VHH binders against E3 ubiquitin-protein ligase UPL5 (UPL5). Designs and how they scored, part 41

Target 1, 342 residues: E3 ubiquitin-protein ligase UPL5 (UPL5), of Arabidopsis thaliana (Mouse-ear cress) (q9su29r532to873)
Amino acid sequence: SPEALHGGLFMEFKNEEATGPGVLREWFYLVCQEIFNPKNTLFLRSADDFRRFSPNPASKVDPLHPDFFEFTGRVIALALMHKVQVGVLFDRVFFLQLAGLKISLEDIKDTDRIMYNSCKQILEMDPEFFDSNAGLGLTFVLETEELGKRDTIELCPDGKLKAVNSKNRKQYVDLLIERRFATPILEQVKQFSRGFTDMLSHSVPPRSFFKRLYLEDLDGMLRGGENPISIDDWKAHTEYNGFKETDRQIDWFWKILKKMTEEEQRSILFFWTSNKFVPVEGFRGLSSKLYIYRLYEANDRLPLSHTCFYRLCIPRYPTITLMEQRLRLIAQDHVSSSFGKW
Key: E = the ipSAE of ESMFold2; O = the ipSAE of OpenDDE; V2 = 0.75 times the mean of E and O plus 0.25 times the DockQ between their complexes.

## First folded at step 19 (VHH; framework vhh_7b18_3)

Design s1 (from r8 with F110W; at its last fold request DockQ between E and O 0.55; V2 from the best seeds 0.63)
Fold by OpenDDE, fold request of step 22:
Structure s1 (fold): chain B 342 residues (1-342), chain A 123 residues (1-123)
Amino acid sequence: as target 1 above (342 residues)
Amino acid sequence: QVQLVETGGGLVQPGGSLRLSCAASGFTFSSNAMGWARQVPGKGLEWVSDIDSGGSTYYQDSVKGRFTISRDNAKSTVYLQMNSLKPEDTAVYYCAREIVYDSWGLRYTWDYWGQGTQVTVSS
């Protein structure tokens, strides 16, 4: 049950200094940002979509890397269980591998256009023509060049001696795709899956979880909607304490947010709730309503947040200019995030 | 080690009263804000009340006027006096310690929680 999962999470973090829901949300986000940081070389940006990530095939050379993928699997699983959008998108091939699905030629169309076109030509070529031309001299091998090193990989036993023809060309293409896109990240996928499964109840295998999803579903779960944050939706899900909705300060607040960039808006949301992204459902999908409380302190004080319960405390600022200044200040990354305490 | 132990829960009739206590240990109690939250089975955690180190109190709207949070620093205990209880107040009540967790002193979270105490309001 979700309750059991939540309880389990709290238990796991008992040894940590901060285990509150707000900190946990933030932790998921920040850890994922670090894990999927290209600087760490565990994951690479996808060739077809820069926003998406795939395991780095080169990571297998480090004996410690498998542990990191297992850890990543655990973190992602926990984030999903707690319905925290961490802002990560998986590569299509990676997703398919997690789901235990075969990678089709169409799946690599945008990933490797050259290979796609080549394979397509092989498959669509007239059989008689193909065979009369000795299968274009192709054998069941994959030739790779990495860092100046050329390597020939057999796709099957004695692949070097096995000619491609009109009868076996489909098999050739399938094996080629598998070797090129699936095999290089097989260990990483396995480790990720292991970590992922460890966090799930033993009753649901990880493959089953992913197999039941479309990539877009997973996207929604991990990053939320593709649309920009709706200020109107945000406002609709915010309650006020110590302010009236008609107060100048409230009007100013939303006006300022509307003028902000999407990144600034997200930073404010993060400061407020420890959520960087909004669920696909919008603000309705969050665990609670948002609250703005009046802070009865100096009128020039910075806003405060209680992130566990989505409370933002703001002074009764005397001018919109001051409010904007203060809100923009808290929207700065170094203020909105608790850097250094993790 | 930080420990929070809630007591005082039980069964009460609508309109009745209960007083919850949370005994804290393992930290400087007087320097921390404390709070109460509640959870109904199958529902999310709901904020009820908190009290800062200065004694300022805050309440959820649904409990405002009925619940009173207080603290005794000498006893390292935070209390929740619950009056005019309603069936809707039925939940497990948790005590928690609040901390600031950013370098700017602007963001607050609850880092330690008690085991909870069951409050049941029924006729």
Scores: ipSAE 0.817, ipTM 0.929, lowest interface PAE 0.4, mean pLDDT 90
Fold by ESMFold2, look of step 19:
Structure s1 (fold): chain B 342 residues (1-342), chain A 123 residues (1-123)
Amino acid sequence: as target 1 above (342 residues)
Amino acid sequence: QVQLVETGGGLVQPGGSLRLSCAASGFTFSSNAMGWARQVPGKGLEWVSDIDSGGSTYYQDSVKGRFTISRDNAKSTVYLQMNSLKPEDTAVYYCAREIVYDSWGLRYTWDYWGQGTQVTVSS
């Protein structure tokens, strides 16, 4: 819940410097999963790119929304400082707002393709034809719907009275884009930026940080690279203790992992390391090699892990079938990503 | 509030000995495994040793036979006796508490760490 999330995270940050890296990685991931969960209505997925998030304008109905966005800014800044990939992508418009940059027509192409195409047609229509059709009946007005209520917003003073024509259609499109995509989230962007800046050592506004990046750079920093996960890279960065690289159990392990879905592979990685995502440079970007250690007891038991040291502990399973069953069991979301007691 | 405080670091000659201590408070010490890790210059964090709640001890290969981990549950303290020290042992040494953070008892992490104590092995 919003109250539990806010209070719990505040307590965690009081002890951040004493907290181990495995706990930090897992906490940042889980906190971001809750913050960006659409059920919490703080963020929405972009209509034409479901991977990406933007603040929900309707979040303003919650009186605690400024605190939640400020908190989110703090979390994102800390995740970046600790180089933790939390698995989120920002919508281009939201990113540009954080950078303090103007939003152009080309910037909304993947945010709202329908409006992009409509505005493109308005700008590219023959000027004489456009004007002879009364500018398609357009005035400097944006029709909006908030809380199920339909409203009309003037884009400029007396916008209802200002007809769109070939001479002012660029101004119309610019104002329409700003009022549709930037203005509704301005408060949320402001609060996010405050929280983000508070975690920086100097009064460097988020605009300076984000202006130095392309969106692709931020994507790598927040979500990481390599989608899907490279099993060959994973294997190349794994060492063994109690097994030889040539043991049949090691061959079985990688065969099974190769067969798994991307989600199962990510769950195994998370179980093993508390990393759900691989850094942009691949497994070499992790802080250490990964390890598979042999358990010398109970040749049929479930795997164990020591996530601070990237260790997966497995017995010498007698069959590939048993190993597969055990690995698929720990790949279940509730096993691989559950917190224990603190 | 969980606290771990390391002491006993310092400068020693190769072949010398040091005894590190870690005083724990804010939790039921006897119920948790405890461990030592180190961070050598230019390297990542490296596991050194741990001791479970039952007193069983585990060591990385490079320190076996030279280092001994022990605990005194009555004083809520874990120790690392470091003998036959080598220049390669130079690092900041951290004490940490181990927990299991999944309900099935499968995933272990070190959730609270001390501030560290410097060990320098140099002629």
Scores: ipSAE 0.563, ipTM 0.849, lowest interface PAE 1.1, mean pLDDT 84
ESMFold2 (binder alone), look of step 19: mean pLDDT 80; pTM 0.796
OpenDDE, look of step 19: ipSAE 0.807; ipTM 0.930
ESMFold2, look of step 20: ipSAE 0.520; ipTM 0.834
ESMFold2 (binder alone), look of step 20: mean pLDDT 81; pTM 0.803
OpenDDE, look of step 20: ipSAE 0.805; ipTM 0.929
ESMFold2, fold request of step 22: ipSAE 0.493, 0.486, 0.483; ipTM 0.824, 0.818, 0.814
ESMFold2 (binder alone), fold request of step 22: mean pLDDT 81, 81, 81; pTM 0.808, 0.804, 0.806
OpenDDE, fold request of step 22: ipSAE 0.779, 0.785; ipTM 0.921, 0.927

Design s2 (from r8 with F110Y; at its last look DockQ between E and O 0.50; V2 from the best seeds 0.57)
Fold by OpenDDE, look of step 19:
Structure s2 (fold): chain B 342 residues (1-342), chain A 123 residues (1-123)
Amino acid sequence: as target 1 above (342 residues)
Amino acid sequence: QVQLVETGGGLVQPGGSLRLSCAASGFTFSSNAMGWARQVPGKGLEWVSDIDSGGSTYYQDSVKGRFTISRDNAKSTVYLQMNSLKPEDTAVYYCAREIVYDSWGLRYTYDYWGQGTQVTVSS
């Protein structure tokens, strides 16, 4: 609920006094999870890719939405600055808007296939045929339905009176796309950009930043690589204290991880490092090596982590079964994620 | 407001000793674990040592036998006695408060840090 979002965001904002890489990573992840929670209605999942987010045009209903978008801009900027992958992907249209680029027909191909096809037909139709059919009866208007209310929006002055024809159909399509996909989120983009800029050095405007990137680049920066986590890479970047690499427990550990689902693996990583995602470069892209320490306590105890230093403390479990049980336990979302004493 | 102030850093010859102190304020010192980390310029943070509220001590392997962490709750101070110093120990040393920040008591982090004190081991 919006109230929950407000409360959560405020709480996180007030607690920014805590410092350290572990805290920051945790904070970025949790805050982004909340901000981009579809239930909070600030952002919507993209129609073409469920993993991607775009500003919700309806977010304007919340009087605090500008502040939230500014805040989001700041958070994202900070995450990028700190090279923390928060696991968020932006919608292409949203990205283009941030970059100050025009949205093309091709950019909406997967977002709105119906509109894409319609526009394409309009543009590709024989001019004589199009004109002989009175431009299919089209005028420079967009019909919208928001919250059950249907409205007609003129795309230009006196658009209702302006017929589409073979000569102006390109303009019509351009205006249609702009009004449908760009205009509704202009304010959000502006606020986001403002927040984003606040965190950047005055020398780099946000538009310039995004303009220099491909969407895939931004994806890599925010979410990391698209490939599954490489256990081998993970292992290669892990050091051991109190264990030998040849110890059975270490062998068990990696075997268990290899058998885990991607989600479980990510949960273990998060438990371990406060990172949910791995950089595009892999584990070498992390700020530190990972460490497995022997925990000299009861051999049935759950693992511990020191996230600032990427330390995982594991007992010398007597059996692989016990290790697996314990690791799967910490891989559970409610265990791996902190619900904040801060 | 939580404050941590490190002292005791300096230049020392290999084989020498230093004692770092960290004065803590703004929280219940006796109830919190404390730790030391170090950072070499251009490198990442490295864990050095922790001491929990119960007085249990933990060390990085590279400093075991050479460094000793201790605490004085009455003075709200944590110490790091560094003996047999090596050039590899050259770094900025940070004092930090360690907390458990998950509901299960399984995940630890440093949430407040001092400004750091420079330790240089050189002949």
Scores: ipSAE 0.779, ipTM 0.929, lowest interface PAE 0.4, mean pLDDT 90
Fold by ESMFold2, look of step 19:
Structure s2 (fold): chain B 342 residues (1-342), chain A 123 residues (1-123)
Amino acid sequence: as target 1 above (342 residues)
Amino acid sequence: QVQLVETGGGLVQPGGSLRLSCAASGFTFSSNAMGWARQVPGKGLEWVSDIDSGGSTYYQDSVKGRFTISRDNAKSTVYLQMNSLKPEDTAVYYCAREIVYDSWGLRYTYDYWGQGTQVTVSS
């Protein structure tokens, strides 16, 4: 699928950036897998869009959490500068906070559907019925429950004394959304932005960077294309050394890869290149062509790779069955790392 | 603290020669494979040549017969002798240390890179 560029937006970086080594690409991916792992309590998946992450407000119980979020900001900025897709998607609320934009009701639809529906009902209810029913008994408060204890948070000065009615219900919903979704992560957003800024040139202010994007643009930069990997595109961007494109082994290779699951295909790509995800523009967006080199050693060994140069090295396998067995083995070998664990 | 420093780049006419040097420090040089890569204007990084710890050499097809990689373990230095230079050899040339970085011994990469040295072939 062709690249889409909304309103001419683009990302600005220093002109002398290198593509970096394959180990560095792998480091970014593995580090992000640990940072965004919910078991580490830094980020949570959005309840109504499990693909997306937002800061965990409860992370503040760790006195080092500001350092962790600052570090995360540095990692994300470096990944963007090196054009590495790390496979994460940000929750819309988190993205808007990074951009310094106000959160609307429609912005929380996939973050918290129950709250979205409740607020939508409040705003859309017939004004006469709403006012006649005492505004459903609502005042400018947010009820919270932590460990079985109910707390009441005033949304404005003397909010418990301020009744909601058809004239002020928009103000009520706006304050409720801000207090529920934006305020709890303000510190995490600030620390992330500090770390992010440290990596940017002074020509691009932090909020200006995110404000120039739609969320879909950031999704492409951090996750890459949503489509399944195109085997035809992969093949079209692969060259051969020691094999001819017409060799049986090359035909077998692409047939096997086409039969693999998407997860297995991504593992092969990672083994080959240290890229888990293909850019939005497809294999054209990678820094170079991919290569399949012939190994002249024993005919049955496992593949090798040199990830800096997108080289996959395979012997002239005697059968398609052996090639498939070997490729499926390396599709399982996605946990190795030169830097060790994060 | 690993450090790699390239020297020997410059401007040369087509058909000319240059010798690049890469001084290494901060690791046991004799135990590591070393390589050269180049960044061609408008293209990504290209592999050029490798030399393993035992002295075996490997070359990209486009430079084979024209370029010679060598090493001097006593000086912790790797060299790239470039002969019969062509305009398409114009690039920033990088020296790098090669490692195997996975638990199965199957995945290779360059983990440390020099600052690069410019080679320009122009008439």
Scores: ipSAE 0.402, ipTM 0.741, lowest interface PAE 2.0, mean pLDDT 81
ESMFold2 (binder alone), look of step 19: mean pLDDT 84; pTM 0.837

Design s3 (from r8 with Y101W; at its last look DockQ between E and O 0.66; V2 from the best seeds 0.00; counts 0 for: pae E 2.8 > 2)
Fold by ESMFold2, look of step 19:
Structure s3 (fold): chain B 342 residues (1-342), chain A 123 residues (1-123)
Amino acid sequence: as target 1 above (342 residues)
Amino acid sequence: QVQLVETGGGLVQPGGSLRLSCAASGFTFSSNAMGWARQVPGKGLEWVSDIDSGGSTYYQDSVKGRFTISRDNAKSTVYLQMNSLKPEDTAVYYCAREIVWDSWGLRYTFDYWGQGTQVTVSS
């Protein structure tokens, strides 16, 4: 909620040196979950790539939005420095602005396919046909909607009077892209960059950092590289105590995990380790091997874990059906119910 | 503000002993479980031992029988007596407060850590 986000986003990282790695990873995940939640109006998912986020131009209605974006920049910089995957993908347009790079028509293909196709058609239309149809009636304007109000923005001085033709259509498309995708989020990008810079250990501008990356590199740093999660890799990095690898319970465990959705698998991983995402190196990139310990309590008890040490404790379940019911319960009912200092 | 301060580290010969202390402040010590973890160079964090609020103790297999965790609630202090030390015990040792992180009581974690104290076991 906006009230919860407000309180959470103004929390300063006090005593982070004293905070354990499991709690710290969970904190970054929870904070990013709130920051990038569309209901909080700070970020939006891209229309044609729903995995990716960009700043919401309408966030400016909240007078505290500059502070929120500055805080977000700090959180992202700290997550990168601590090598914590927070599960966030940035829209290409937002990434390019952080890098200080010009946005081209090809760059908006996955941000707004309708605009991409329209602009591409304008540029590729036969010049004589385009000119003889009065440039499809286009002038150097952009029609926008802001906070429910429809506006017409001139792309250049006297843009309403400047007809688009085959000689200037490239200029028209360039100005249209800049005013539609870059200009509305300039303040948000500025504040994010300020917060990001505050956390840099060397005085390199954020543009220099992002300019040296492909978007895919940043994706790996912020979300990790495994999609879907490799169950074989997970199994290969898991050791057992109180079970033999050949026990039927271990066979059942991995079969159940293979059947789960990716989100359920991530919830199990989070329950087990406080990691929601796997590093780009795979499970080898985690700080230790994972462990399944036998729990010598009632054979129907829910699993428990010790997240700092990557331990999952399960009883010797009598049936695969019971094991599945218990695992699906912890996958569906626990991720957002944490108590502690969040 | 929660603070945990470890003392008692140092250099010892194999077979020697050390006693680590952890002074706690900023919370109700007697109501909380406490633990020790260690950072072995190149190996990451390893759990060493826990002691719950009722005094029950738990140990990693590699230290069982050699290390003893204890607590003094009146002094808000947890101790780790380390006997028969081996070169493999060389690490930075951290005191930590243990909590249950989830609403169902199923996920344990260390939420506050001390700054650590170096233990070096070498000839």
Scores: ipSAE 0.309, ipTM 0.699, lowest interface PAE 2.8, mean pLDDT 81
Fold by OpenDDE, look of step 19:
Structure s3 (fold): chain B 342 residues (1-342), chain A 123 residues (1-123)
Amino acid sequence: as target 1 above (342 residues)
Amino acid sequence: QVQLVETGGGLVQPGGSLRLSCAASGFTFSSNAMGWARQVPGKGLEWVSDIDSGGSTYYQDSVKGRFTISRDNAKSTVYLQMNSLKPEDTAVYYCAREIVWDSWGLRYTFDYWGQGTQVTVSS
């Protein structure tokens, strides 16, 4: 809820005294989850890709929305600086705005197919035909519906009186796209950029940062690779203490992980490291190797983790069935995620 | 405010000994686990040892038998006795408070850290 977000964000602002890589990773993940929670209405899921987020134009109804976006900018910048994959993907339009790039017709192809097709038709229509048909009756206006209210927005001075024709149709389309997709989130972009810049050394403007990247690059930085987690890579970057690599428990462990869903695997990873996502380069991109330690306690105990150092402590389980049961238990969201100690 | 202050670092010859101390304040020391980590410049943080509130001790394999972690709750201090030091032990040593992240008591992390003390083992 917005109230929860406010409270959570406020608390985080005050309690920035906790340090350490484990804390930071956990914090980044949880904060981003909250910020980009659709229920909080700061961000919307993109129409073209459900995984991607764009600022909600309607977020302006919240008087604190500028602060939230500034804060988000800071958080994202900080996450990037610390090379923490927070699992967030930005909408292309949002990305382009951050980079200070113009939104093209092609950029909205998947976002709004209707508008794309309409604009494309306008641009590709025979000029004589277009003009003979009075530019299809189009004028330099955009009709919008926000919160149930229909408004007509002029795209230029006296746009209502300016007819679209074969000579000015390109301008019309450009203005239309800008007004429809760029203008509504301009303030949010500015606030985000401000926060982002605050965290970066004054030597690199935010626009410059984003301009140097492709969207895919940013995706990789924020979410990591698109590929499923490689168990083999995971195994290759794991060391054992108190276990031999040849121990049956270790064999069982990796077999179980291999059988898990990607979500379960990520949950285990989070439980283990406070990372939900792996860098683009794989496990080698993590700050440390992962460690499996033998837990010299009851052989039916649940695994323990020390997230700061990527330590997973596992009992010498007597059976693969028990191990699987215990690992699946910790893979549950309510177990793998930290609740309440903020 | 949580504060952790390390002392006892220095230069020692291989085979020598050092005792690190970490004075803690700003929280209920006796109820919290404490730990030591070390970092070599240009390398990542490495776990060394931790001690829980009950006094159970845990060690990295590389320091087992050589290092001993202990605590004095009355003094709110955690110690790391380092014996048989090796050049590979050269690092900045950090004291930290260890906490549980989750309500299940399964996930642990170091949330507050001292400024660190330099330990150099060299002939």
Scores: ipSAE 0.763, ipTM 0.918, lowest interface PAE 0.5, mean pLDDT 90
ESMFold2 (binder alone), look of step 19: mean pLDDT 81; pTM 0.809

Design s4 (from r8 with T109I; at its last look DockQ between E and O 0.73; V2 from the best seeds 0.00; counts 0 for: pae E 2.7 > 2)
Fold by ESMFold2, look of step 19:
Structure s4 (fold): chain B 342 residues (1-342), chain A 123 residues (1-123)
Amino acid sequence: as target 1 above (342 residues)
Amino acid sequence: QVQLVETGGGLVQPGGSLRLSCAASGFTFSSNAMGWARQVPGKGLEWVSDIDSGGSTYYQDSVKGRFTISRDNAKSTVYLQMNSLKPEDTAVYYCAREIVYDSWGLRYIFDYWGQGTQVTVSS
């Protein structure tokens, strides 16, 4: 919820003086999970690429939406400056607007495949056949539905009266794309850009920053490069204390981790390190090696962690079944309980 | 406002000893665990030792038997006695407050850190 982020959790972030790196990493991740949660209606997932987010045009009904998008811009800029992967991917059309670039037909291919195919057909149709069929009955309008209201938007002056033909169909498609994908989020993009610029060390405009990147570069910066996480790489960057690499408990640990879903694996990494995502260069890109320490207590207790030092503490479990049960417990519950301390 | 101030660093010969102190203020010291970490040249941040509110102590293997963490709740101070120092102990040493920040009591973090004190072990 935006109200909670603006009031409570945001106030804890403002107290940055001597905060440790684990707190900071966890804060960025958790704040972004709330901002980009579709339940909070600030961002929507793209229809034809469910991994990616765009501003929700309907967010404008909230009078505080400019502040929320400005805040989001600040958070994203700070995450980039601190090199924290927050697990967010932006839709291509949103990225292009941040860069100040025109949206082409090819740019909407993964945003709205139906519209992509329709516009492609309009542009590729034989010119004489197209003109002979009255431009398929098209005029310079866009029909929309917003909050249950059907609306017709003229793409140019007197667009309802202007027929599409083979000579102007490129203009029609360009205006259609702009009005469908760029115009509805223009204010949100403006506010995000203001917040983003405020955080840059030398007043670099957002368009200059984003123009220097391909979308894939931004994906690596914000989400990281692994999909899925390489368990072999994880193991290669883990050291042990109180265990030998050849101990059966260590063999069990990695076998269990390989069996887990990607979400469970990310939850274990988060429990261990406060990092949910791995950098593009793999575990080598983390600030430290990871550690598994032996816990010299009862051999059946839950794991502990010390996230500032990438330390996971486990007892010498007597069975693989017990280890698996304990690891699956911390994979399920620990994320929700982290908010309770903030 | 939470404040941690380390003192006692300096230059010492191999085999020598130093005692680090950390004066704490701005929170209920006796209710909190405390710890020491070090920034090792070329190797990054490394955990050294913890002491919980009940006085139980924990050490990294490389310092066991050589370093002793202790606390004086009346003075709101944590100490690290470092004996038999080696060149690889050279680092900036930080005092920190340790909290458990999940509802199940499983995740530990150093939430507030001091400014650090340099320890250099060389001939």
Scores: ipSAE 0.322, ipTM 0.735, lowest interface PAE 2.7, mean pLDDT 82
Fold by OpenDDE, look of step 19:
Structure s4 (fold): chain B 342 residues (1-342), chain A 123 residues (1-123)
Amino acid sequence: as target 1 above (342 residues)
Amino acid sequence: QVQLVETGGGLVQPGGSLRLSCAASGFTFSSNAMGWARQVPGKGLEWVSDIDSGGSTYYQDSVKGRFTISRDNAKSTVYLQMNSLKPEDTAVYYCAREIVYDSWGLRYIFDYWGQGTQVTVSS
């Protein structure tokens, strides 16, 4: 709910007095989780890719939505500056808008297949046939339904009176795409950009930043690599204290991780580092090596982590079964993810 | 407001000793764990040592036997006695408060940091 969002964001904002890399990473994760929570209605998930987000045109119902988008812009900028992968992907249309680029028909192919196909048919139809059929009865209007209300929006002055034909159908499609996908989120894009810019040096306008990137580049910056986590890479970038690499517990540890699902692996990583995602470069792209420390306590205790330093402390478990049980326990979302005491 | 102020840094020859102090204020010192971290310019943060509220001490392997962390609750101060210093110990040393920040008590974080004190070990 909007109230929940307000409360959550407010709480996170007030607690910014805490410092350090661990705090920062945790903060980014929690804030982004809240901002991009579909239940908060600021952003919508893309139809083609559930992982991708675009501003919700309906977010305007919340009087504070501009502030939220500005805030989001700041958060995302900060995350990029600090090279923290927050795990958020932007919709292509949203990305293009941020870059100040025109949205093409091809850009909406996956966003709205119905509209894409319709527009494509309009454009590819034989001109004589199209005109002989009165342009399929189309005029320069867009039919919209928002919050249960149906409206007709003119795409140009007197669009209701302007028939689509073979000569102006390209213009029609361009205007249609702009009005359907660009116009509704203009304010959000503007606010986001404002926030984003506030965090960047005055020398680089946000449009310039995004314009220099491909969407895939941004994806890599925000979420990291698309490939599954490499256990071998993970292992290669882990050092041991109190354990030898040849210890059975270390062998067990990596065997267990290898058997885990991607989600479980990410949960372990988060528990360990407050990073949910790995950079495009892999584990070498992290701020430091990872460390496994021996915990000199009860051998059945749960692992501990010191996330500022990527330190995982594990007991010398007597059996692989016990280790697996304990690791799977901390891999659970409710355990691995902290809501913070702050 | 939480404040941490480090002192005691400086230039020392290899094999020498320094004692760092961190004066803490703005929170219940005796109930909180404290720690030290260091950073070399251009490198990442490195954990050095921490001490819990009960007085249990933990050290990075590279400093074990050489460094000693201690605390004086009456003075709200944490100390790092550094002996047998090596050139590789050259760094900015930071004092920090360590807290458990998850509901399960499993995840620890340095949430407040001092400004740091420079330690230089050079002949």
Scores: ipSAE 0.791, ipTM 0.931, lowest interface PAE 0.5, mean pLDDT 90
ESMFold2 (binder alone), look of step 19: mean pLDDT 82; pTM 0.819

